# Ledger of designs, part 26: VHH binders against Ribonuclease 3 (rnc)

Target 1, 276 residues: Ribonuclease 3 (rnc), of Chlorobium luteolum (q3b6l3)
Amino acid sequence: MEPLWHKLSALPFFSSRPEKWEGSGAPPSLTAFIRSLFKGKALSLELYATALTHRSMVHDTTAPEITRSNQRLEFLGDSVLGLIISEYLYRRFPEGTEGELSSYRAKIVNGKSLAGFARNLDLGIHLIIGESADQQRIRTSTSTLADAFEALTGAIYLDRGLDAVREFIEEQIIDSPAFEAMVSTENNHKSRLIEHTQSHQLPPPVYTVLSEEGAEHEKTFTIEVSCNGRRLGRGTALRKKDAEQLAAEEAMGALERALTGDVAEDTPAPEETGRG
Short names: E, the ipSAE of ESMFold2; O, the ipSAE of OpenDDE; V2, 0.75 times the mean of E and O plus 0.25 times the DockQ between their complexes.

## First folded at step 14 (VHH; framework vhh_7b2m_4)

Design n1 (from m6 with L99F; at its last look DockQ between E and O 0.36; V2 from the best seeds 0.00; counts 0 for: pae E 6.2 > 2)
Fold by OpenDDE, look of step 14:
Structure n1 (fold): chain B 276 residues (1-276), chain A 119 residues (1-119)
Amino acid sequence: as target 1 above (276 residues)
Amino acid sequence: EVQLVESGGGLVQAGGSLRLSCAASGFTFSEYAVGWYRQAPGKQRVVVASIYSGGRTKYADSVKGRFTISRDNAKNTVYLQMNSLKPEDTAVYYCAKEFWSGRFYEDHWGQGTQVTVSS
């Protein structure tokens, strides 16, 4: 069976330079692109070509020999990406709660984010798309780009192993400016509150459990956070740590409002006009 | 057990050169990134250079152009060639196994090797 790569390379699409590349230079060939990603150490061009093959190719009458798209690699890549990002987050945030880590992961490993990373790599221009399909739409599609990024990750894993994936993800995700924004401590309300109190020379915030309600397996914690004897916020959650974060969040919100002078106008409760 | 053994440190004059070596064992060396770190007295340990399994390298800004990290997978050894050394480079240098370049979390460290650069 002729390797998929040979079949793909024989397709006119591979030879046709997209005419309107708005970029300052001609887009690199698929081969050049793949090689550039790995500094020439790609072992299987076929895997990478497959990773960039859109499902539209499988039903394309002009390429009946193409029977596989990047969907399987996407599946694998999703798992690999999840593992690698989870590992990173676990190590990066040793004090992070499961909830926090999951939240970060969700911010990083989602269609929109992955598509963004794919765009940074210009994956869209390298996608192999059926001739009958809407080329421009597919190339710019968030879902398509995200899938391609996952598939590419899967391909790297199969070709070069986990370390290569780490390297790739570090370069494409971790070192990206977008990543820093995603993992910004803004979501650590407790930390923010501590920083705030310290910056204002206030005593550290004190968290107090007000109540524990529910069955042993479904306990709900209500926690209050105070500073210098003043209540700042309250939170309720199934986990104590989550409740603390919620309390801190409320506290920070209150503090921020106090700083911006936006006095929430207590809309007076409508006077129940007692129809006498 | 993962072992990292640094060597090659010493006293050198400013402008001089040293080559550090780190012998690694207890893991598949070729499959991991490795890095050099340094810690000056009273300061935090910081990354100096990292090299991926694939050979990609990263350097701290302070050592760019002067230091070169390399690896020999056949010997399970990572090297740090240090040229144009400055007094500011004085520190204990450590080798580390890395999952992520320049990031040491639960990584194994050697005992370190002292580098002293005299003015």
Scores: ipSAE 0.457, ipTM 0.801, lowest interface PAE 1.1, mean pLDDT 84
Fold by ESMFold2, look of step 14:
Structure n1 (fold): chain B 276 residues (1-276), chain A 119 residues (1-119)
Amino acid sequence: as target 1 above (276 residues)
Amino acid sequence: EVQLVESGGGLVQAGGSLRLSCAASGFTFSEYAVGWYRQAPGKQRVVVASIYSGGRTKYADSVKGRFTISRDNAKNTVYLQMNSLKPEDTAVYYCAKEFWSGRFYEDHWGQGTQVTVSS
């Protein structure tokens, strides 16, 4: 039987055939896609082709030589992705409880979210799917796309190691607008700090920009939060809102660790002007 | 023990160039991201540039286009080429082992190397 990459190169989803064929186990359009994800490293193109091979190819009578799909890579990739996201959350939110960190991880690492990230990469057009299967439905299926993203993560891990996975995940997940929304929605420490000040009848928190690094309109910001005249937290980020959340996160941690509630000892009573 | 030793700082005129070096030991250098940070007098230490083991780089907007981070895994060394220097770049520069761009491992700061840019 012909080598796997010759079989794969005949599939209609590959976008181009170059003037010169470079036979390294995957066709040129797949090669271009995989190389666009990484810099400065030689790749095992057969591994990535496997990561993009849907289970419908297994036992396809038109391609009996294909005996494995991306399922084993998905299995590995699920664990690797969980580890990498957990590592990020642990270090990003040092004051986060286990429950908070688990909640974040569940929102980030689920089929719906992973399918969204897979769509941002156009993974569906690169999937290798059995000829007798419903091509359009499978290529757009949330479960198929999520599985492919995890399988790709597993392939990166095997081919290039953990730092390459961190690099990939930072670009595709951490730096995405979707990630910012998930983190802002699930753990709004600014909102918690406001609730704290209200429940103790204190003035609202005050955020102060301590420094800005940048001559252009693109800067990094260091912001400090004060509550009732006391400096409680500090954060640095590329966006003011993110720096404020980090400052609020530190402030909430400090309040929970070092202080009993920050309530005024003597709240002034309203003056009596009414019935006795 | 993890050690990161910065060198190459000095006094330069505005518009000038410097090349900083950071010699790393005590960890498998090729497996980690590494970054440069700086601390101006009275200010907090902030990230300037990072480089992953696979070569992806990230820069603070204040230095983008002027600074270039690079690494030599054979020498366990990371570099920061600083061009078109401005007085605002005056700071002590540090390097650090990172797990994510701009996110360092604690307790590994060296003495740093002073960069002073005169008007």
Scores: ipSAE 0.063, ipTM 0.578, lowest interface PAE 6.2, mean pLDDT 78
ESMFold2 (binder alone), look of step 14: mean pLDDT 80; pTM 0.813

Design n2 (from m6 with S101T; at its last look DockQ between E and O 0.28; V2 from the best seeds 0.00; counts 0 for: pae E 13.4 > 2)
Fold by OpenDDE, look of step 14:
Structure n2 (fold): chain B 276 residues (1-276), chain A 119 residues (1-119)
Amino acid sequence: as target 1 above (276 residues)
Amino acid sequence: EVQLVESGGGLVQAGGSLRLSCAASGFTFSEYAVGWYRQAPGKQRVVVASIYSGGRTKYADSVKGRFTISRDNAKNTVYLQMNSLKPEDTAVYYCAKELWTGRFYEDHWGQGTQVTVSS
């Protein structure tokens, strides 16, 4: 049985350059694209071609030899992405709660986000789509692009293993500007502070409970965060974790101000115009 | 058990070169990224260079153009060629098994190898 790749390459569609490439220069061939993803170290072009094969090809009467689409790879890729992103988040946020980690993962591993990453890779132009199908619609579809990204991840896993997937995800997701925005939630001040201190070769921040006030059911915690013996921030909340976050937030604010040199101009207290 | 054994360190004059080696065992070397780290006295350990299983490399800005990381999967060894060494490069150099290049490593460190660059 001729490898799927040979069958796919024989299809006229492979030769048809999208008429309107808005990008600077002709889109690379599928083979060139695949090779470019791995600096020429792709072991199975067939897997990658399959990953980029839309389901419309399976039902295309013009290509009866195509019996497989990227759906199985998508399935696998979904799991692989979940694992790899979870692994990253687990390590990235050692103080992160399960809920926080799950929230981050959900922000990263969803159709919209994945489609975004797929667009950054221009996966749409490399999709193998049935001739009878709406090419433009499919190529630009959020779901299609997300599926392709997952499938591609699955293909990488099968072809080159988890390390290659990590490499791919690091490049396509972790190092993307969008990623930082996804994980920089207002509530991760503790993690931000840790990162800041590490980046500046400082000891880790230390959180100290200054006071616990109130009835057993309504305790208010005041927590101070310090680094290298220097107080950086303070927070008060009903939950200890929340108080810590507030303390960290204040700390980060102070540190950021110190870096930007923006001395918060003490807005002079409005002069109480003494109504004599 | 994961073992990493660094070698090749020593005393060198500024502008000189050294080649570090790290012999790895206890894991499938070819399936993991590996990296070189260094720790100067009183400073934190920092990444110097990393290499994926596929051969892609990353470098700290401070060593770009001077250092080259490479690997031999058949020998389970990672290398760091250090050229144009500077006094600022003085540190204990460590090899690490990495999941994410320059970001996360498994707590498997060798004993390190001392590199001293004299002015």
Scores: ipSAE 0.665, ipTM 0.884, lowest interface PAE 0.8, mean pLDDT 85
Fold by ESMFold2, look of step 14:
Structure n2 (fold): chain B 276 residues (1-276), chain A 119 residues (1-119)
Amino acid sequence: as target 1 above (276 residues)
Amino acid sequence: EVQLVESGGGLVQAGGSLRLSCAASGFTFSEYAVGWYRQAPGKQRVVVASIYSGGRTKYADSVKGRFTISRDNAKNTVYLQMNSLKPEDTAVYYCAKELWTGRFYEDHWGQGTQVTVSS
């Protein structure tokens, strides 16, 4: 007994030629693109052509025979992508809370991120867009590219099954430099400050413990960060690492304010007399 | 009723080679990633190599360049060619159905095949 979605993948894409396509199946450049992604497996080129068909083709009076766009495939692909990324995050971060996992998923599968992954595939040049529509605007639109990426995911699912989607997503999202950077740089102000000093050829930031207060079990630490002799931020927390992050956060805020408005700031010189 | 049956293990001198085989049944083999794992005495079971249904492979750093995983979807079989074997490769080797590279389903473990590498 065949699965229902494999039966659905055999449905015709369209009953007539797309505008300017003279062969059978998908346009020549789309055909080459899709075949380059897959080895040795049967493909329904009509599914992939549908995945790359913008809704402007449905409203295009010069192609009244086209009645379907990628919207249904985007709907399916959104769910499939969410499942795959959630599955990956669940296993990748076994100590992660539901809130932390949801936050990562939101960063990975938001429209801007998906549009970036779509650009890495040059997906925009393969979009099938109505002739009377603004080709350049639609082809580069964040929402259009994100929807096409999700629709492509849905088409892969219907044509080749879930493991093929996992392979595609691992190659295009998980293994990408953008994914690695996004996951490794989530709101780490110490890392941002280090990058700032490196980009300006400055010494690395220096963190100094200004004070330690409280009982041994509930000590608070106050830490200050300096860059190139200038005090930029201060943080207080129960752990030294947390106080350092708070100091770096204030330092990054001060640097951002200086870049947007101020050319100089007067701060007291670091105190040479300690408190202890 | 998932079954994975490992074979091809044995005793081999350091620097030698072995080829492990894993016969799979009870699931649509061509739709799943499959991996080789190993467990030395007193250690946890760890992934050695994985192969996706489309043929993409991943390896543990300790075996890169020495081991090669491959699959034959027509025969529902996955292989591990192990070259330049070292005593530290001594373990029971298992194959497993995977969701992601190195993310196994615990309920499908077979008996494994013993690989022993002597100096």
Scores: ipSAE 0.000, ipTM 0.266, lowest interface PAE 13.4, mean pLDDT 76
ESMFold2 (binder alone), look of step 14: mean pLDDT 81; pTM 0.825

Design n3 (from m6 with S50V A60S; at its last look DockQ between E and O 0.02; V2 from the best seeds 0.00; counts 0 for: pae E 19.2 > 2, placed apart)
Fold by OpenDDE, look of step 14:
Structure n3 (fold): chain B 276 residues (1-276), chain A 119 residues (1-119)
Amino acid sequence: as target 1 above (276 residues)
Amino acid sequence: EVQLVESGGGLVQAGGSLRLSCAASGFTFSEYAVGWYRQAPGKQRVVVAVIYSGGRTKYSDSVKGRFTISRDNAKNTVYLQMNSLKPEDTAVYYCAKELWSGRFYEDHWGQGTQVTVSS
């Protein structure tokens, strides 16, 4: 069976014919792009080509030999990416709660964020897309780009192992300006709340456990945060610390709304029409 | 077992140069990022330079333009060429195997080599 790469290379899309890419330079060949990512250390061009193959190719009548897209690699890449990011966050934030770490991970490992990272790599221009498909739409699609990034991560893992993925993720995600924004201390709502109260010469916030519910192994904590006797927020989580953060988050939200003047009009409680 | 052995440190005058070496063993050297850190007395250990498996390099702002990190995978060795040395560069320099920039596990550090720059 001819390697997928050979089949792909035979496709007009890989032919150096400069389609009038309105961009400032001819997009590098797929091979050149792959090599550039790894400074020539890519062992399996086929894997990377597969990672960049959109599902539209599988149903493309012009390329009946293409039977695989990047979906399997995407699946693998999702898991690998999750592991690597989790590992990084765990190490980066030794005092981080599970909730905080999960929150950070969610901000990093989602379709929108991953698409952003993919755009930074210009993955869109390197996608292998069926001729009958909407090329421009697919190349710019958030979902497509996110999938490609995951698939690429999967390909790296299979080709070069976890350490190579770490390097890739460090370069593409961790070192990105967007990353710092995602993991900013703004997510420590407790700290933010303390700072807020201090700045306004208020007493420190007080956290009170309102309830502990569930079996010992699955306890749910409901925590309320108050300042100067005023309730500011409430949070519920499986861990006390996480519940505190949620409470603080709500508190900060309320405080911010109060500052912006958007007083949510207390919808008057429906008047209990006393049936007489 | 991962072993990192630093060498090349010493006393040098301001404006002088030193070349540090780190011999690595116990792992596939070519597949890992390696870096140099330094710790001045009473200060925290900080990253100086990192070279990734792909050859990409990163430098701290304080050493940019003066220091060059390189690696020889055939010799399992990482180097730090230090030019235009300043008294502020005085520290114990450590070689490290890194998975992530900025965090070195204690078990991935060498014994360090002393660099002293005299004014």
Scores: ipSAE 0.019, ipTM 0.366, lowest interface PAE 6.4, mean pLDDT 80
Fold by ESMFold2, look of step 14:
Structure n3 (fold): chain B 276 residues (1-276), chain A 119 residues (1-119)
Amino acid sequence: as target 1 above (276 residues)
Amino acid sequence: EVQLVESGGGLVQAGGSLRLSCAASGFTFSEYAVGWYRQAPGKQRVVVAVIYSGGRTKYSDSVKGRFTISRDNAKNTVYLQMNSLKPEDTAVYYCAKELWSGRFYEDHWGQGTQVTVSS
């Protein structure tokens, strides 16, 4: 069980505000970061600087020339990321149902997950944040990090095209150890249900044995899962844990249908559980 | 400011037990895995045990069955119960916050806590 080893740079936690932006080019530390993202040379450094520019920089008195933050790039990047992850899941799981693929996509493309990938890139230390803003709070914010990751995706797409951004997402998300844990086919339905209830500020799921039927050598267990007083699913199997897994699978399918419907194909919005 | 502070080390006879603690602050403790690592004199730091946010645990082969990792999310604390200690367990023990599965902060190691097992 030796952990995966990667060559890592130091992860200093910022203790002081970055120096003001003095020019039209990217600052030196940002430039080094952008060059480290992929083998090719970045040609539009201002595009990447925009992707890492938090809205607090707009109208900052120390940098009045900055009039645009990463918001438009985030908008574009959200769609590009969704496309690439969907394409990968389609190819990776040829026997996967539409519901299963949508569930995997929802786990990967949400604020908590994207913030995690952003932290793995040390993205927070490279954010360009207004001098008067709360630097420490903003650099560690889940929503800020997720937005920046999506904006960076949009910038790569505009600068280098779809193949380049696909390579970036493969290296940063798909090839990561965290990704494999999220898309493992081994008994992850109960984990998905717990994650869903937490992200929606609901009580944890409760599993109840409804019946135990048959002769001892043919005994079956029927288990129901419920949440917040609602019955979500049930499963029947020879082992209680297998029945629980089937109940959770049915529950996730029902929840996915309620969120996506026949008209909507979007990933359910991820929610940060830190609000309670 | 992320901090992980180890304590509970000391001198113990072979076959004895020791409980290490790691107090965490500066992050939402319940969202992250935490791991225990150790570094014997002149050796590289290696993983001992990991406990994930959902409670799942993993152990290195050298400690499996003898060590137990646990966490108390209300107290932002992770523990390592070390039983049946051997002289080869002598090391400085460190805790670390998971960045990703199996990937922890490499440059945020604290002072650690010394465990010495005499024969």
Scores: ipSAE 0.000, ipTM 0.091, lowest interface PAE 19.2, mean pLDDT 75
ESMFold2 (binder alone), look of step 14: mean pLDDT 82; pTM 0.831

Design n4 (at its last look DockQ between E and O 0.10; V2 from the best seeds 0.00; counts 0 for: pae E 7.7 > 2, placed apart)
Fold by OpenDDE, look of step 14:
Structure n4 (fold): chain B 276 residues (1-276), chain A 118 residues (1-118)
Amino acid sequence: as target 1 above (276 residues)
Amino acid sequence: EVQLVESGGGLVQAGGSLRLSCAASGFTFSEYAVGWYRQAPGKQRVVVASIYSGGRTKYADSVKGRFTISRDNAKNTVYLQMNSLKPEDTAVYYCAKELWSGRFYDHWGQGTQVTVSS
């Protein structure tokens, strides 16, 4: 069976200059692009070409020889990406709860985020799209770009293995400015508080359950966090972990205010309008 | 069992060179990143250089331009060529099996002592 790559390369649209690349330079050839991703160490151009082949090609009457799109690779890539990101997060955050790790993963591995990473790679211009299809729409589509990124990840896995995927993901996701924002501990107040205490050579924060109220099925927990015997914050929630986070949040807020010198203006107590 | 055995350490004068070797066994060497770490007395272990299975390398700023990490997958060996050595390079050097080059490691060897005299 003639490799897909040869079939694809024989198609007229590969010879045609991609439309008005608004970029200052001519888009690299597909081959050049693939090679650039791996510094010339790509073993299977066919896999990568397949990863960049949009489903519109399969139904394109102008290319009847194309019977496969990137959908299978996307499927595989989704799993691989999930594994690799999970692995990274697991190691990066040894104190992270399952919930936290899942949350981070969800922020990273979703259509919008993946499309963003795909855009950074300019995957859109390298997509192989059927002639009858809306080229511009497809190239810029969030779903298309996300799918392509997954498919590319799948292709890398098949071609070069997991270590290569790690390398790719490190470069494209982990080292991206967007990643830090995604894993920002802003929502992990407990971790932030620990970091804060460590940075100031303080003992670790201590969480104390002050009260458990309510029916067994609807318990409300009030938790206080203290450091070095000083109360820093309090939180109340239906779950202990949530209450801890709230306590930590308050603590961090207080600490931040203390650092910025912003004296919380005492909101004057609402004047008791004495109804005479 | 994963084994990493470092060799090539020793005493060298400032400005001199050493080549460290690490022989790996017990895992598919070609499928993993490997790295060199060092630990000076009283200091934390730090990454020196790392190399992915595909050959991409990373270096600590302190060793850039002086050290070169390389690997021979056929021999299951990673190397660290150290040139222009400085007294500050004195440490125990460890080879590590890595997940994510230069970020995480699973295993390391017993280390080899490198001493650079002034």
Scores: ipSAE 0.760, ipTM 0.919, lowest interface PAE 0.7, mean pLDDT 85
Fold by ESMFold2, look of step 14:
Structure n4 (fold): chain B 276 residues (1-276), chain A 118 residues (1-118)
Amino acid sequence: as target 1 above (276 residues)
Amino acid sequence: EVQLVESGGGLVQAGGSLRLSCAASGFTFSEYAVGWYRQAPGKQRVVVASIYSGGRTKYADSVKGRFTISRDNAKNTVYLQMNSLKPEDTAVYYCAKELWSGRFYDHWGQGTQVTVSS
């Protein structure tokens, strides 16, 4: 049958596709940014420009042809992002209760977190903002950045579908340095590592104190964990127990990276001959 | 019943080529990412290449430019073309059904041995 977008557009409370941008096109810096996200693959730049268009551009006299901001894309992207993160959490934590899964999702897909991910992309400098608006305040605003991240997600969905959104979210959120902290409830990484070794019939993890530094009442401990003779993680903290948890956290990250490979470069699907 | 059957392994001289095949059944093949993994003697199993349901590919740095993953959805088959083989490519090669590319693996094949001699 028809693509989902066309079916949704037929409902009386949805409009057609976003209005075409009739201005001079995307700013040059935006074009370079969009290409960097998709490693140079050609895409519909107008859709992504709309995703980065702040509401202050509506009625701006320098671009009267811009009649829509990113708000409708943000609306769609909010739902798409929630779906993708919920799917990930469902599969990642098969023993998790609905309450636990909801708690994780709330930590990941809230305004503060999304603004953080948007800042990692430098999204603020690419926003299209009205000339009379306070540029610095808007570009650094938590709500503005979070909305733009969601709108970008909506644009990716409309342009390339759910698999492309999964790839984007994997790169920007799931693989981010802070992600495991967001989904760790009790910092029980030592337990996860023990379970890993038992499942693979390996000797239990070994924790070794590498150093104790500082004054007696301000000591820090550096601890290394090894599994089957391989050094996998290191942690430093004010208490040995905490340093062990940090070491185990790094070790679990290293094991997860090994399961997904050493390093892989994302390559666009091989181009097949046209249908015509 | 998900089933994955690898074939095409063997003994080859350094610089040579092999083509691995993996016949898949028991799931809607076109909806899933699939990948090739390898386990070298005494080492852990690591990903070599993955291909998304839509055809996008990822490769480990150690094989990029030498290996090509492809899929034929009509035949439920994934392939790994391995060129310019090196002794360090010696391993048992496995194909896998991936539910979320590079992260969730629910089924593996039995593996096929690839041995690259000097």
Scores: ipSAE 0.013, ipTM 0.404, lowest interface PAE 7.7, mean pLDDT 77
ESMFold2 (binder alone), look of step 14: mean pLDDT 82; pTM 0.832

